# Miniprotein binders against p40896, part 19

Target 1, 331 residues: p40896
Amino acid sequence: MLMPKSVALLRIRYTLEAALARGFTTVRDCGGAEGFLKAEIRQGSLNGPRLITCGHAISQTGGHGDLRSGALPASAFDSCSCHFGQVGVVADGVPECYKAAREEFRRGADFIKIMGGGGVASPTDKISNKQFCDDEIKALVDVANSYHTYVTAHAYTAEAIQNCIKLGVKGIEHGNLLDERTAELMAELGCYLTPTLVTYKVMGSDQFSAFLGPENSRKNTEVLYKGIDAMKIAQKKKVKICFGSDLLGPLYGYQTQEFRIRGKVQTTQEILLSATVTPAEMNGLGDKLGQIKPGFIADLLMMKSNPLDDITILDEPESNILFVMKEGRIY

## First folded at step 10 (miniprotein)

Design u53
Fold by ESMFold2-Fast, scan of step 10:
Structure u53 (fold): chain B 331 residues (1-331), chain A 88 residues (1-88)
Amino acid sequence: as target 1 above (331 residues)
Amino acid sequence: STVEVTVTDGKVRITIYVLSPEARELAEKIKEALKELAKELGAKVTVEIRVENGIIKLEVTVDSPEAEKLAEEILKLLFELLKELSEE
């Protein structure tokens, strides 16, 4: 089974080095990366982008982060084994949600990731299913606010997005079924949207469609086109847009194709801002990161040609990046 | 890679999915590390490795009446081993 938000534990060194080489000096992980990896990168014992992590994605029982088959009995998991590898944890009820979020911060998380709605590539939840009750979401948001950070939610539908943001969720991952009213509300509340269009395009291609099977392959095509429409709506309504790929395991190398896909609905300047200034602002780093400016951290790409003239050169990093600089060091 | 843990009938089952072009070499390293972990815990442990379409599925089953209590310790040790292997 192909799982969203897979953690590349055995290949983590290679994956992180390759991401840096492709031009990513900072990466936000939305489930599975442990906080200690930040120390390894900072100390120079691991080459890679600066990491912003959430630890485990928090899911209700039967939600998008609960990857168990519906045939498994409830006794298959107890409270001590609710950690589903490095990807997700299950929490039900307000007290468990408080404890789960606090535990992620204790382990070095920078923000909280929750499953606010169903997914495309999961065995037991429907994309239309709502996840968590209002009090559970409020508990998770309360903990994040106490740490002066945010909650971001996996959500596809207008209903799931509205429920999350009305309860204080700051970020939405995916948002492929966003409508105009929801986008207006997101803009009013200062929420961030991170579309992940490339994951649907790559997985739906001839080369990789076999990994999903015919049913999920059709879903991916529909979700891709709906996502492009959602992006147009978000852009029109001035929603703050970040850059993301949500690619699984060995497909992570295709992340730069997102630059090309965004070109259908955004200007080159808008795309570059979504990959630099906007995510820095979201993560409280707008004064230190995302701009070439005195006093900022020296993260820079030297390019053979100007990406403002042609954004697709970022989709061919080996040919077009002369060097990557992170914190004043050339890689 | 994805790691899953289930506790059923006094057994802890750990399933690891590895997506790698070097699947065979990685499987051998993981297998050796898991054998050492089994020996350290003094529990009855079985390790099964399957390779399908370049995806390695490693399934570790630990038999113990205290399986629920050991799940977190097993995960912690397994994570440390996987981290060590990925670094070199």
Scores: ipSAE 0.000, ipTM 0.110, lowest interface PAE 20.7, mean pLDDT 71

Design u54
Fold by ESMFold2-Fast, scan of step 10:
Structure u54 (fold): chain B 331 residues (1-331), chain A 90 residues (1-90)
Amino acid sequence: as target 1 above (331 residues)
Amino acid sequence: SLVTVEVTVTDGKVRITIYVLSPEARELAEKIKEALKELAKELGAKVTVEIRVENGIIKLEVTVDSPEAEKLAEEILKLLFELLKELSEE
């Protein structure tokens, strides 16, 4: 949700402090968090998780990140990592794509986020719409490669996912309509999938179903179940899977429900690895984060009971977290 | 990194079970085992320690059988987290 920058900054502070309290010592922001927030957290003037940021998500005109038409309802139905600050920027054609990606890196981005396909709030045929042409995606990937990092894409359909990863995109956000061939290709290319099932569960709840209306509520539930099937396919084909929530603003508090949803399709060990080791490796931090190992940063979560026996205890952080340690400091 | 701790009190003794998920579980377990042997030696028969590694998971079981079991358990937990912190940082 768009708001005055000063008010957004105050709300971001509460969101970041709360995320750390819920057990997240590192968070990858896929749209909206600016580089100055990383500096403030690093310097200790703000308590929160270590941030890995992309700045603005880059969208074509009329694409998923184009908010010019008053997209508050669309943002509620189709959360596209709108957690911190301004979310998206529009770029069309190869030159604008080069300029947009370079601008995000100039502003302190660690990676690039693009909109490779349509969103959930769109009709089914619009979800299937491919976004950006091949040359535009190649330009965005070229810039990311020159900075020795990656591009990740919002994409739901097999067509959109295959198009992105064949052009060098490393990560896929969501992937609810993934098929076996696409999962095989993702595994072959070493791509990462970050499912965000909790967003559909939250939006389908009694609290938010009134905002969706009956038709969109049914579609939202359908996309949730298709996403669960996509997770099974990705696991079977050994796709590298990361943990994500894709919740925006006030909904960020529901992020831990993703552990509960994942428990229906992954083992507890697989879920814990997807929230620690795998995302650390994706972000070039596999030698520093995600493990209790000599030479690694001391980020630790002390639990009252064993999530290996019951992953849902991670969805009750107030009752089950004894303390969170980040860089050797207890919070 | 994720460390899970279970503390149970039955029949006048405290059992602390710690699970650590690590790809280098066997190597890390050996280092933890050596540190805990020294602690158990100092505390004598009041403390027993078992460490197992299965499927990349280190399982530490510490049983404290003492009139001061709860206080000793708190001290053991503190020492274990200091040890894990030292191993993680350097």
Scores: ipSAE 0.000, ipTM 0.258, lowest interface PAE 17.3, mean pLDDT 76

Design u56
Fold by ESMFold2-Fast, scan of step 10:
Structure u56 (fold): chain B 331 residues (1-331), chain A 102 residues (1-102)
Amino acid sequence: as target 1 above (331 residues)
Amino acid sequence: SKVTIYLLVNGEIIKLEVKDGKVEIRVTSPEARELAEKIKEALKELGAKVEIRVENGKIKLEVDSPEALKLIEEILKLLEELGDPELKELAQLIRDALEKLS
């Protein structure tokens, strides 16, 4: 959906302030947030969580990050805008992949996001479609390694996940269709999994099914069905698990429901660690974020009741969070 | 007559009780001292200055600095905004205790 940039700016400000109020002091953005937003938040010009950004998600032509319809010419991609700009950039072949990754770092990215497989929201790909060749993924990983950071990949299937992590990808977003062999390999390689179960639950409801269309509804049903099983497998094999929601703009209000959904497969302690310690470690901030102790940044939540006794209190932040502190400032 | 606040520290939930303007920590484990040290460090990171004393099996923290008072004032403001009459009464009782301390 296209809207005026001034209206988009007001909406992003609301979204960022609301995320902080819901208890998120740091947010990793996997496509669309511009690097300058980090500076504005740091300077106090915008109130919101600390942002860890990738800039544009990097996709092949016709891949999950290529949001052009099949009828649009290739040049039309440069004219598209999603809020503050395009969420994705298209790169084909090793040289374009090197250039795309380097451009994102030049623009202030902290990590690289790639589309390693198909998805629910893209109009032209299937969940089972392989994306990028091995040399393209190696190029993207090589650039990330040279900046002492990582590549994370959108991927659902065991095949797509294995292909990515064998080539040096460190993070997997979603992973709803992983199997035991893939989870074992992820644990062995020290990879991170960020499940995003809430988006499939919400999008699969009667309220939102009409917006997906028939093909995307089929994709959504498949990933939702297997998502809980994938979490059980990952937990059993001791994969490092982070917290995520993958909310698409209007769904941001459902972000905290992920705590409730995860309660079906993880202990409350495991869920809390997945939202604090584990993502801090993934992003090279394990010595600065995710714990309350000397030398760490003063990010914390004061709660009315104990989330270890009932994780669902985090799904009702207005009633249960007494205050949010970020960098020693109360919000 | 008490306000109980739960803090997440190093992946552990720590229980704080605020009564009569003092922060009282109740632990039933032999790790009471370690828990108090973690809470002291957490409150210090928030700009609070606190002393820890262990008396009669209870850990007591005394708040006597402007930084700690600001933190407690923010907590009290949030309790008042929740609209619960019992929480508003508890917030007022704590506020009255803090005024006596100044």
Scores: ipSAE 0.000, ipTM 0.131, lowest interface PAE 22.5, mean pLDDT 70

Design u58
Fold by ESMFold2-Fast, scan of step 10:
Order: C-alpha cells, then sequence, then structure tokens
Structure u58 (fold): chain B 331 residues (1-331), chain A 85 residues (1-85)
C-alpha cells in the first residue's frame, strides 16, 4: 500500500502538534518520520514535540517490514507502522545491512529500528521466528555503536527477543510474549522494553470489533492480555520499561489511553518514570530531560490534579492539562 | 442493530455504517473520492444497489441490500485488494 508523500507529511504535522497538546514534549518515532523534521521543530517552523527518529525500519526479505509478506491482521493497524509505502527498507547480508544503517544515519536518524521478529499470527506455531541472521544483526549493532547510539527491535517472542539482545540490541518494541527467563536476561544486559498495549485495546474497541470479526477479536484480546502479563513479568524482573503507543497517524488520539492500561499493572510512579526518566536515559538525555532540576531543559506539564493520585487524568488531557511548557515556552 | 466500522486505507479513514439493511460509506477526505467510485463499482458486481452522494464536502455511498452483513465482509476484503494497488 502506497501513501502519497505530501499527504503523509501533512498528516505527521497534525499528529505532532496534537501530541504536544496532549502533553508529550519529546517523542521517539519508530518508523516513517524523516530526520529533517527535527530541524523544523527546533526552528519553530512546526509546533511539536522534540523528535528522536530512526527513519526507515530495516527488514530482511520476507520479514515484517517487507510489505510483500504482510498478513491481513498485521497489515492494516500494525503498531510498528510498517505497512505504508517507504516506512521500511529491505536489506539482506552483512554489506547491505551496513549500507542501510549508514544511510539512515546520513538522513538524520538518532537510532536504528530493525524487525527482529514477525507479527503474532497464532498461539499455535504460527508465531513468527526471529528475523535476520546473527551476522546481520551484529552489523546493524556495529553501525549504531559507531554512532554512539542503539538498535531497537520489533519482537514479540522470547526466542526473537533473546536472539536480538544477546547480539547487542538495546531496545525491544512490544514484547507481548516475553517469558521470565528472557526478562531476566533483558535486566542483566540493561535492555529497555517499550510495551504498546493501547494498539490492541483500540483494535478490540466497539469501533473496530465488527471489522476484526470474532476470531480476530479473540486473538487481538489474547495478544493484549499476553502483553499485560509480559509487562508484569518485566516489572518483577526489573526490566527498564519505557512508555509508548506506536499508533498510526490518525489513531494518535488514543495514545493517552496507554496510561490507563498501564495503571492495571504498574504504580503511578512507575508509569511516570517510564514516560520521563527511563526513556531520557535510553536516548542519552538523562542529564537534560525527564526531571524538574536546575540545569535541565524546561519541559513541564501543569496539571489541574496530581497524576500520582490518579494516573487516568493523563488520559483526559483537555480537561486536566492547564498548560504544556517545552524549552521554556508555553503551548 | 447499527454497526459502524472504521477502515484505514492509504492513510484515509473510511466510515462504514449499516442502517435498516442499507450500507452507507462515508469518507473523511475529498481525495478518497476515486476510492469511493471503485468501491461503488465492486458493490454493483455483488448485486447491490448503490447510490453516491456528496454532502458538505463528504462522499456518501448508500447500498441497498437484504444481505447487508454478508456484504460488509465482502466490502472489507475488496477494500484491502484495492488498497494494494
Amino acid sequence: as target 1 above (331 residues)
Amino acid sequence: SKVTIYLLVNGEIIKLEVKDGKVEIRVLSPEARELAEKIKEALKELGAKVEIRVENGKIKLEVDSPEALKLIEEILKLLEELASE
């Protein structure tokens, strides 16, 4: 499926302006946002959060970012945003992986996103295996390390996660099928997990239930609850957890529902740290962002009520945010 | 008995609504007009009576079918095929 580039750019502008209004002063984009948009935001030509970008997600042939291999349940609303035109690039073999990663950095990427596994197709041996061979993942990690940054991977299964992190991948997106052994390894290696539970909740809503049909609605609910269990496991094993929604453009309106979903398994303090301190540390900004402290950048939300008492007020931004401050400017 | 379905096709959100045995398709973008015409042609092949209207800058497709629920499943499959082009 192809989206016209001009339409995509107009849509991302709206999405970024709306995200700032909902309280997000910094956003990490895991596919599709161009690095040059960071300059537009810094110069004030575009109102939006500070952007951390990867450019294109890098996939093997027949992998999750190869549009020719997409399955219907994964394609239309995939939380990776990998099914619209030029969001992904295909690279096979060590030389192509080096070239693809270097090209993304040339285009202004802050980190590298890879497809380390497929989408979850079925609980019965239709679960995608790890993607890329070990040498390909090592090549991608080597390039990221040479730029003093990291690789993050789309991965659902314990096998795919373990393979990626043993090879130096720092971040895992989703991780809905994480087990205790894999979580222990993630904690030992200092890896970051970014759950994206709101995507599955949105797909299971009344607005989408008729679209999915009974079996797909059941599978979507199973993936959501497995993701909730994975987050409980990650918390128990002290994995570093970041905040994410990974929603496609027009669905960004649902991103704040992730706070409400997380409230079922995390304390309010844990949720707030996952949205501030932890992602700042992951992205080398722990000395500049995520705290109200002398010498830090003046990013701040003024709230009508205390989110430590009720995290769900962050899911009602229009009613509860008095103002958003980014870099000392009120929005 | 009212069913509302949201479809994301080429970044455009198409709203499908079933009322009294009829299917109404609303597109949220003027650029989706070409897609609406292709959907209309495909629905006619399924034996449905189809009417297109443009109201307040929005395109509406109204389909009269006694098998509206079966038609919704076929519309969803066809929209996926059209989006792949």
Scores: ipSAE 0.000, ipTM 0.084, lowest interface PAE 25.2, mean pLDDT 71

Design u59
Fold by ESMFold2-Fast, scan of step 10:
Structure u59 (fold): chain B 331 residues (1-331), chain A 81 residues (1-81)
Amino acid sequence: as target 1 above (331 residues)
Amino acid sequence: GSKVRITIYVLSPEARELAEKIKEALKELAKELKGAKVTVEIRVENGIIKLEVTVDSPEAEKLAEEILKLLFELLLELSEE
């Protein structure tokens, strides 16, 4: 489906304003946000969270970020459903990986996102497939290091996670099939894990279970519970954990439900740290964001009640947030 | 009359020092709010500053909003240092 550009731009404005109103003053986008959006927010032309972007997620041919049908020629491309552009770009071999990563930085990316393992949404890969060879991952990491930033990878399985982090990948998105040995290695290497449990909870709701069918609904529930177990393992092994939702477009409204889900595994303080201090450190902003301290940017969330007493009040921002302050400006 | 309670949480490695600065600044703010019963409590635990402001006034909602804005400006000044 094609959406008129003007309608897409209006919806993006709403989504960004709504995210800020829900208490998010900074958001890391893991694929699809254009550099102009970041610039417009910075200039004040758009109200929204400060954006940390990767541009396009980089995928091998037939990998999780390759959304082309198996019947389409190699030159074909698909539009992104998360925004209005392409979510992923395809790169094979060391030279193409260097070029793809450099192109994203040329377009204003703050970090590099790769598809390090398979998923459900891509038409040609399996969850169990490792993606990219070692030399390709090393090339992507080398480019990120030259820009003094990092690579983060979509990966579910222990095998895919271990392969990525041994080659210098700093972050793992999802990690639902993480095991104890892999968590120990992540902690040892100082890696970050960003679970996205609310995505599976939303997909398991009455609305989406009707569309997925019984088999896909069952698998979705299995992935959710495996992800909860993975978080328990990561917590026990002291892996650095960030807050994330992996929700697209109209589903963004459910992002705050992640706080409630995390409450089954983390303390309220640990959850708040995962949404403030830890992601700031991951993105090289630990000396500027996530704390109120001399020299830090003045981002604050003011509540009617104590989230430390009840984390679920963050699930109801309209009732519980008095003001959101970003860079000293009250919203 | 009704009362309004505002709670602010501030994460800081220098939580004790920052809490003392906030406390001193709030003593000055309290002098400007004569005629309204405003109670401020500051607690520090595990590197988190809990700042609780209780407003007891016929116009508690409106006064709480004004206090919140003044408190934000105060926190902004302290963070800029």
Scores: ipSAE 0.000, ipTM 0.286, lowest interface PAE 12.6, mean pLDDT 73

Design u6
Fold by ESMFold2-Fast, scan of step 10:
Structure u6 (fold): chain B 331 residues (1-331), chain A 80 residues (1-80)
Amino acid sequence: as target 1 above (331 residues)
Amino acid sequence: GSKVRITIYVMSPEARELAEKIKEALKELAKELGAKVTVEIRVENGIIKLEVTVDSPEAEKLAEEILKLLFELLKELSEE
């Protein structure tokens, strides 16, 4: 059942304000945030983190971003609908991929998100499915390159990841089933990995597992089980790692638990760099964001305790953050 | 009395240069705030670790004032 638009708008406002209060001054949205939200935040009519957006995630028919059930007709999706929480748009073949990517940039996208493999939350695919043909991925990459930005791909398996990065995809979201060879190739090509361990931990808990069917619960357990091992492999091979949560809707509040999970694999310094310097670099903002340095944008959080000694203090923002500053303003 | 410790982390490839500016500003701040405030700055792997320890019967209130002053200092340094 679709959430009423007015309720969805109030909820996204709350979500953005809460994310800022949790210490996030910049957030990269990998599907669903509407372009007008960036303007409202910039002009101060909405409080929230600076948004870096992709618009809709681009999926093949029957791919991870195709949320239609197998019983719905092909015409059930309409790119002009602009619904809140709409994650994906469907594009098949090179011409549709050109058009879909260009449409997202026309709507104000900063980068392109594609579905390069299967996942947990889609009704018609498997984690092991490689998605898009090579020509389609290359078309999406060519459009992103012409806008001087990048393509990032949802992908779990070594096969899907290697296929994407060999065709010029620069970012991989999740990557829970990558192997050492794939991590070596990612490092060699200068690719970015954004692990999202907290979403699978939270959604796999007894409270939330009831929202997933048996097949999706099995898929979720598989990616969670392998996720920590994948992070160890990525760290060992010196892959550039960003911070992410991939939390859906009301679960977004759990995003800070990712710091604790990362602490099992990364040092506190590595975690803090993955949440500041590395994502700024990925998004072409390495000379403006992620550091307190002359000429940089004045984003800062003030804390009662040392996150370098204990990263888990960031899991408890209400007790540990004194205030958040974004662009020189205290929130 | 009570003791409050405030720790701030700054990641910068120019950590040495930024740390020197912070040290100079904090010398002036320490003179203004009095004897029960300790400020320590360390640079580790391009990260500036700034620790402020307040040991005073009004430590909470004084810590709040120090945070406001430090916030204005960091804002001024980053906008240059």
Scores: ipSAE 0.000, ipTM 0.315, lowest interface PAE 11.9, mean pLDDT 72

Design u60
Fold by ESMFold2-Fast, scan of step 10:
Structure u60 (fold): chain B 331 residues (1-331), chain A 80 residues (1-80)
Amino acid sequence: as target 1 above (331 residues)
Amino acid sequence: GSKVRITIYVLSPEARELAEKIKEALKELAKELGKVTVEIRVENGIIKLEVTVDSPEAEKLAEEILKLLFELLLELSEEK
């Protein structure tokens, strides 16, 4: 059992090994995962999913990633502890945005994460708040393009999403208030949407609803159902959809519930593609990962039952996964 | 004897070709071990394999079959 003073590396090791055991051979971290973890996994010193990292999420002053404002860290796989690392870094103005993005790449980032809009439940930022000016977003995109990669943005509203993608942002995290016009634009521009519905489901459960209070509990439920509607709109308009959970540290174990939630709005084939082919393509790995094809990396999940018949079996990995293979090794 | 049924799902854009290679390998295994039946189907780029083992050693044979399939898939996915 891990005590409060246990070595942080033991917690991180457990979290990563558990994620792999749940069937995730590759994980994209959207804020705070250190580059050394990626190196240790690649070298075989640590068992876990292959990590794709952004370093710190870049935020304006007073934005969603500015911890001085009291905003809660939102990153799954961040530091696996509230006491380690910082999920966000603050940058204002074009020069600071260039410097912040370059610093993340210097530290081993694979892509850039920005806070393009506010959060729903946060008291310090409003969902309607547009974050960053156009020149700041352009600077961040310019740096990412220079490294032959992308920017993804935390954004909920149609306004924030449209602003980001028109300026070259490739990915949107969450997108719960997406409308049809915005989805059409996302599809036209080849953008990716990563919904994170399980976050709202977990926070709205009996265990956590008391901690939100009645007003935030109501908003959380509203955001969950609006997110479900947003998924229906995105599917209808052929937006490229990836799989995500946005769960923090110990709550990461609930990540597989996202399969169950998505089963209400996507076909099982669409869900499986969103967890394999589509995210591989997004991350420039479409020729290496997500498919069983000659020349591809041997990442494979063997199931006891057909997830095409019942997607909820992926929310029961201990009973339904026979073997996990990553890079040709059985785990 | 005791029976074990294994269902395996594989998503692949080359599903038809991969399915034929898997079928051939399982056919040879069935030849050697007996008591093994195989059904393979391909739908929308997804391979469904059903392997039924009817033998006193069904659990051990099922494990052996799974290892063989992993080796096959590894061979097919690696660049040579």
Scores: ipSAE 0.000, ipTM 0.311, lowest interface PAE 12.1, mean pLDDT 75

Design u61
Fold by ESMFold2-Fast, scan of step 10:
Structure u61 (fold): chain B 331 residues (1-331), chain A 80 residues (1-80)
Amino acid sequence: as target 1 above (331 residues)
Amino acid sequence: GSKVRITIYVLSPEARELAEKIKEALKELAKELGAKVEVEIRVENGIIKLEVKVDSPEAEKLAEEILKLLFELLLELAKE
């Protein structure tokens, strides 16, 4: 059910303030946040992290972003993925893809998000499904290039990932089923991977597993167990890795658990770089964000203890963060 | 036992010089406030780690002054 605008605004306000308090001075939204929302934060009308947005994720008919067909009971269709508005828009064929991407830029998008393969949360697709034809992906990439930015794709399988990156897609969200050859190709092409391991852990917990239904629960279990191994492969092949959670609505509060999960696979320095320098570089902000040096924006996290010694303290922000500074203001 | 530990990370080519300035300013502040303050600077794989340990009955109030000083130093770093 759609939320009333006034209630949605209050919920967005608390969600954004809470994310900033947890140490996130910049967040990239991969579906649902509109460009006008980031303007309100920039102007100080809304407190929160700096937003980098894509607007709606672009999906083929029957793809991961198409929520219109015979959804399973307790499917992701009923999840709170719409807190910032509708998550996806449907486009088929080259002309519709041009129009959809241009429409998102008209709304103030900073990049384009596409559904390049199936997923856990969509009601009718399969993880193994490759989505969009080559010409459609090329069209979306061409539009993003004309705006001097990038396309990132939701994709799990080696086949879907390879198809996307060979066609000029710069980023892959999730990537839980990538193989060694795919990781090598990603590194060769300078692609970015944003693993989102915490979402599968949270959704697979006793509290939330019944919500997915039987088919989506099986999909979730598959990507959960393979995600750690995929992360190890990507790290070994020196793929550029960003920090992400893919948590929806009420689950957003669990986002810091991703630091703990990453600590089993990456060094603490690698995790910190994946949450600062690497995503800044991906978004064309490597000369302004992610480092403490002259000419950079004054975003700073001050802590009671050293995350280089123990990354899990970032999963305890209330007890470990002394303050968060964004653009020289202490929060 | 009121103990406070403050840790900052600096990822900058100028990080060493900034860390030394912070260390010097914190030692002077500790002397002025009569508090026991230990400052350690370490370089780990290109990252400068600055760790400040405060042992004082007024450690929480002293932390506020340290945060204020760090804010002022970072504003100077933001010039040009």
Scores: ipSAE 0.000, ipTM 0.296, lowest interface PAE 12.2, mean pLDDT 75

Design u62
Fold by ESMFold2-Fast, scan of step 10:
Structure u62 (fold): chain B 331 residues (1-331), chain A 82 residues (1-82)
Amino acid sequence: as target 1 above (331 residues)
Amino acid sequence: GSKVRITIYVLSPEARELAEKIKEALKELAKELGAKVTVEIRVENGIIKLEVTVDSPEAEKLAEEILKLLFELLLEGKSPEE
């Protein structure tokens, strides 16, 4: 399952170039992208969006980031067992959590990603599983705070979300089973939610049901059922909402469909802010990115038509984008 | 071609003042180039929308010159550090 590094780099290059061509001038990677890619893009050796990275997603044993099957020995998981070899790391107990988070920052991470609850695509966990104990999450948050950045958590359930944010986690990825009380708490604490509706829509289709298998297909149906309702709840309670896709490997091409899906629950203005101003603020870049304003970095799109009149034109970039500008350079 | 439309969305407290400055600069450029250039400025739910339409047999070339001017005006000023 190991991929030669040169082939992996070529595929990453293609993915990054394609994302820029689809209109994304900055992207946040929530597991798998190496920190060195940021330098290569900055230096012009790679064409792609500006990268904000976490390195490995940190998971407990048997958690969502633990990609070993139940039949494999404990020693079977290392980064080289994954398709790209850099997706996740397992840490149990406070000392291992400190070490894992510090290692990611040593490798150039901008923030920390943790698995705070179960998910659809992992082989051994359940969506309802709360992951990590409180002291482990506190350790991870403590390290992130010492670097003046944040922890974001994969979490679906109200229980998992509340547990994470009460312990200082700043961001929640997905949140498909969010309830009103949890959304109120997120708003009170100034937390960010990144819904990823497109991944569950695409993976829940007949075309991809075989990929998930029967248990994960059941999990997927559960999160899809409530995903749009969770988004409406978050909007009503004024949770800070960012833009994301959470698309796996070959599904990355569906990234722009999220604009269309979000149009069912957000205004066009809210969607554009969720893709520009709000994520810039989350990442400490609100004074440099997300606005066309003197002193800001010159990232912008030239469109053939007005996305405020029809957000779905962003889901057809080849027909509707005249060019993408990043740092004053036209692509 | 004969017609090109440029649309800029500005999300800033200073956006209206900046948009008016851009409008005046574009009028001057249009006058010098002899092209039919129309400029529309609207506020849409707190977002300033600047639309520029260039109607000329050389619209694509003129649009590039207009875009350069727009970027110069948008980037004019102090750095965010200052």
Scores: ipSAE 0.000, ipTM 0.225, lowest interface PAE 13.9, mean pLDDT 75

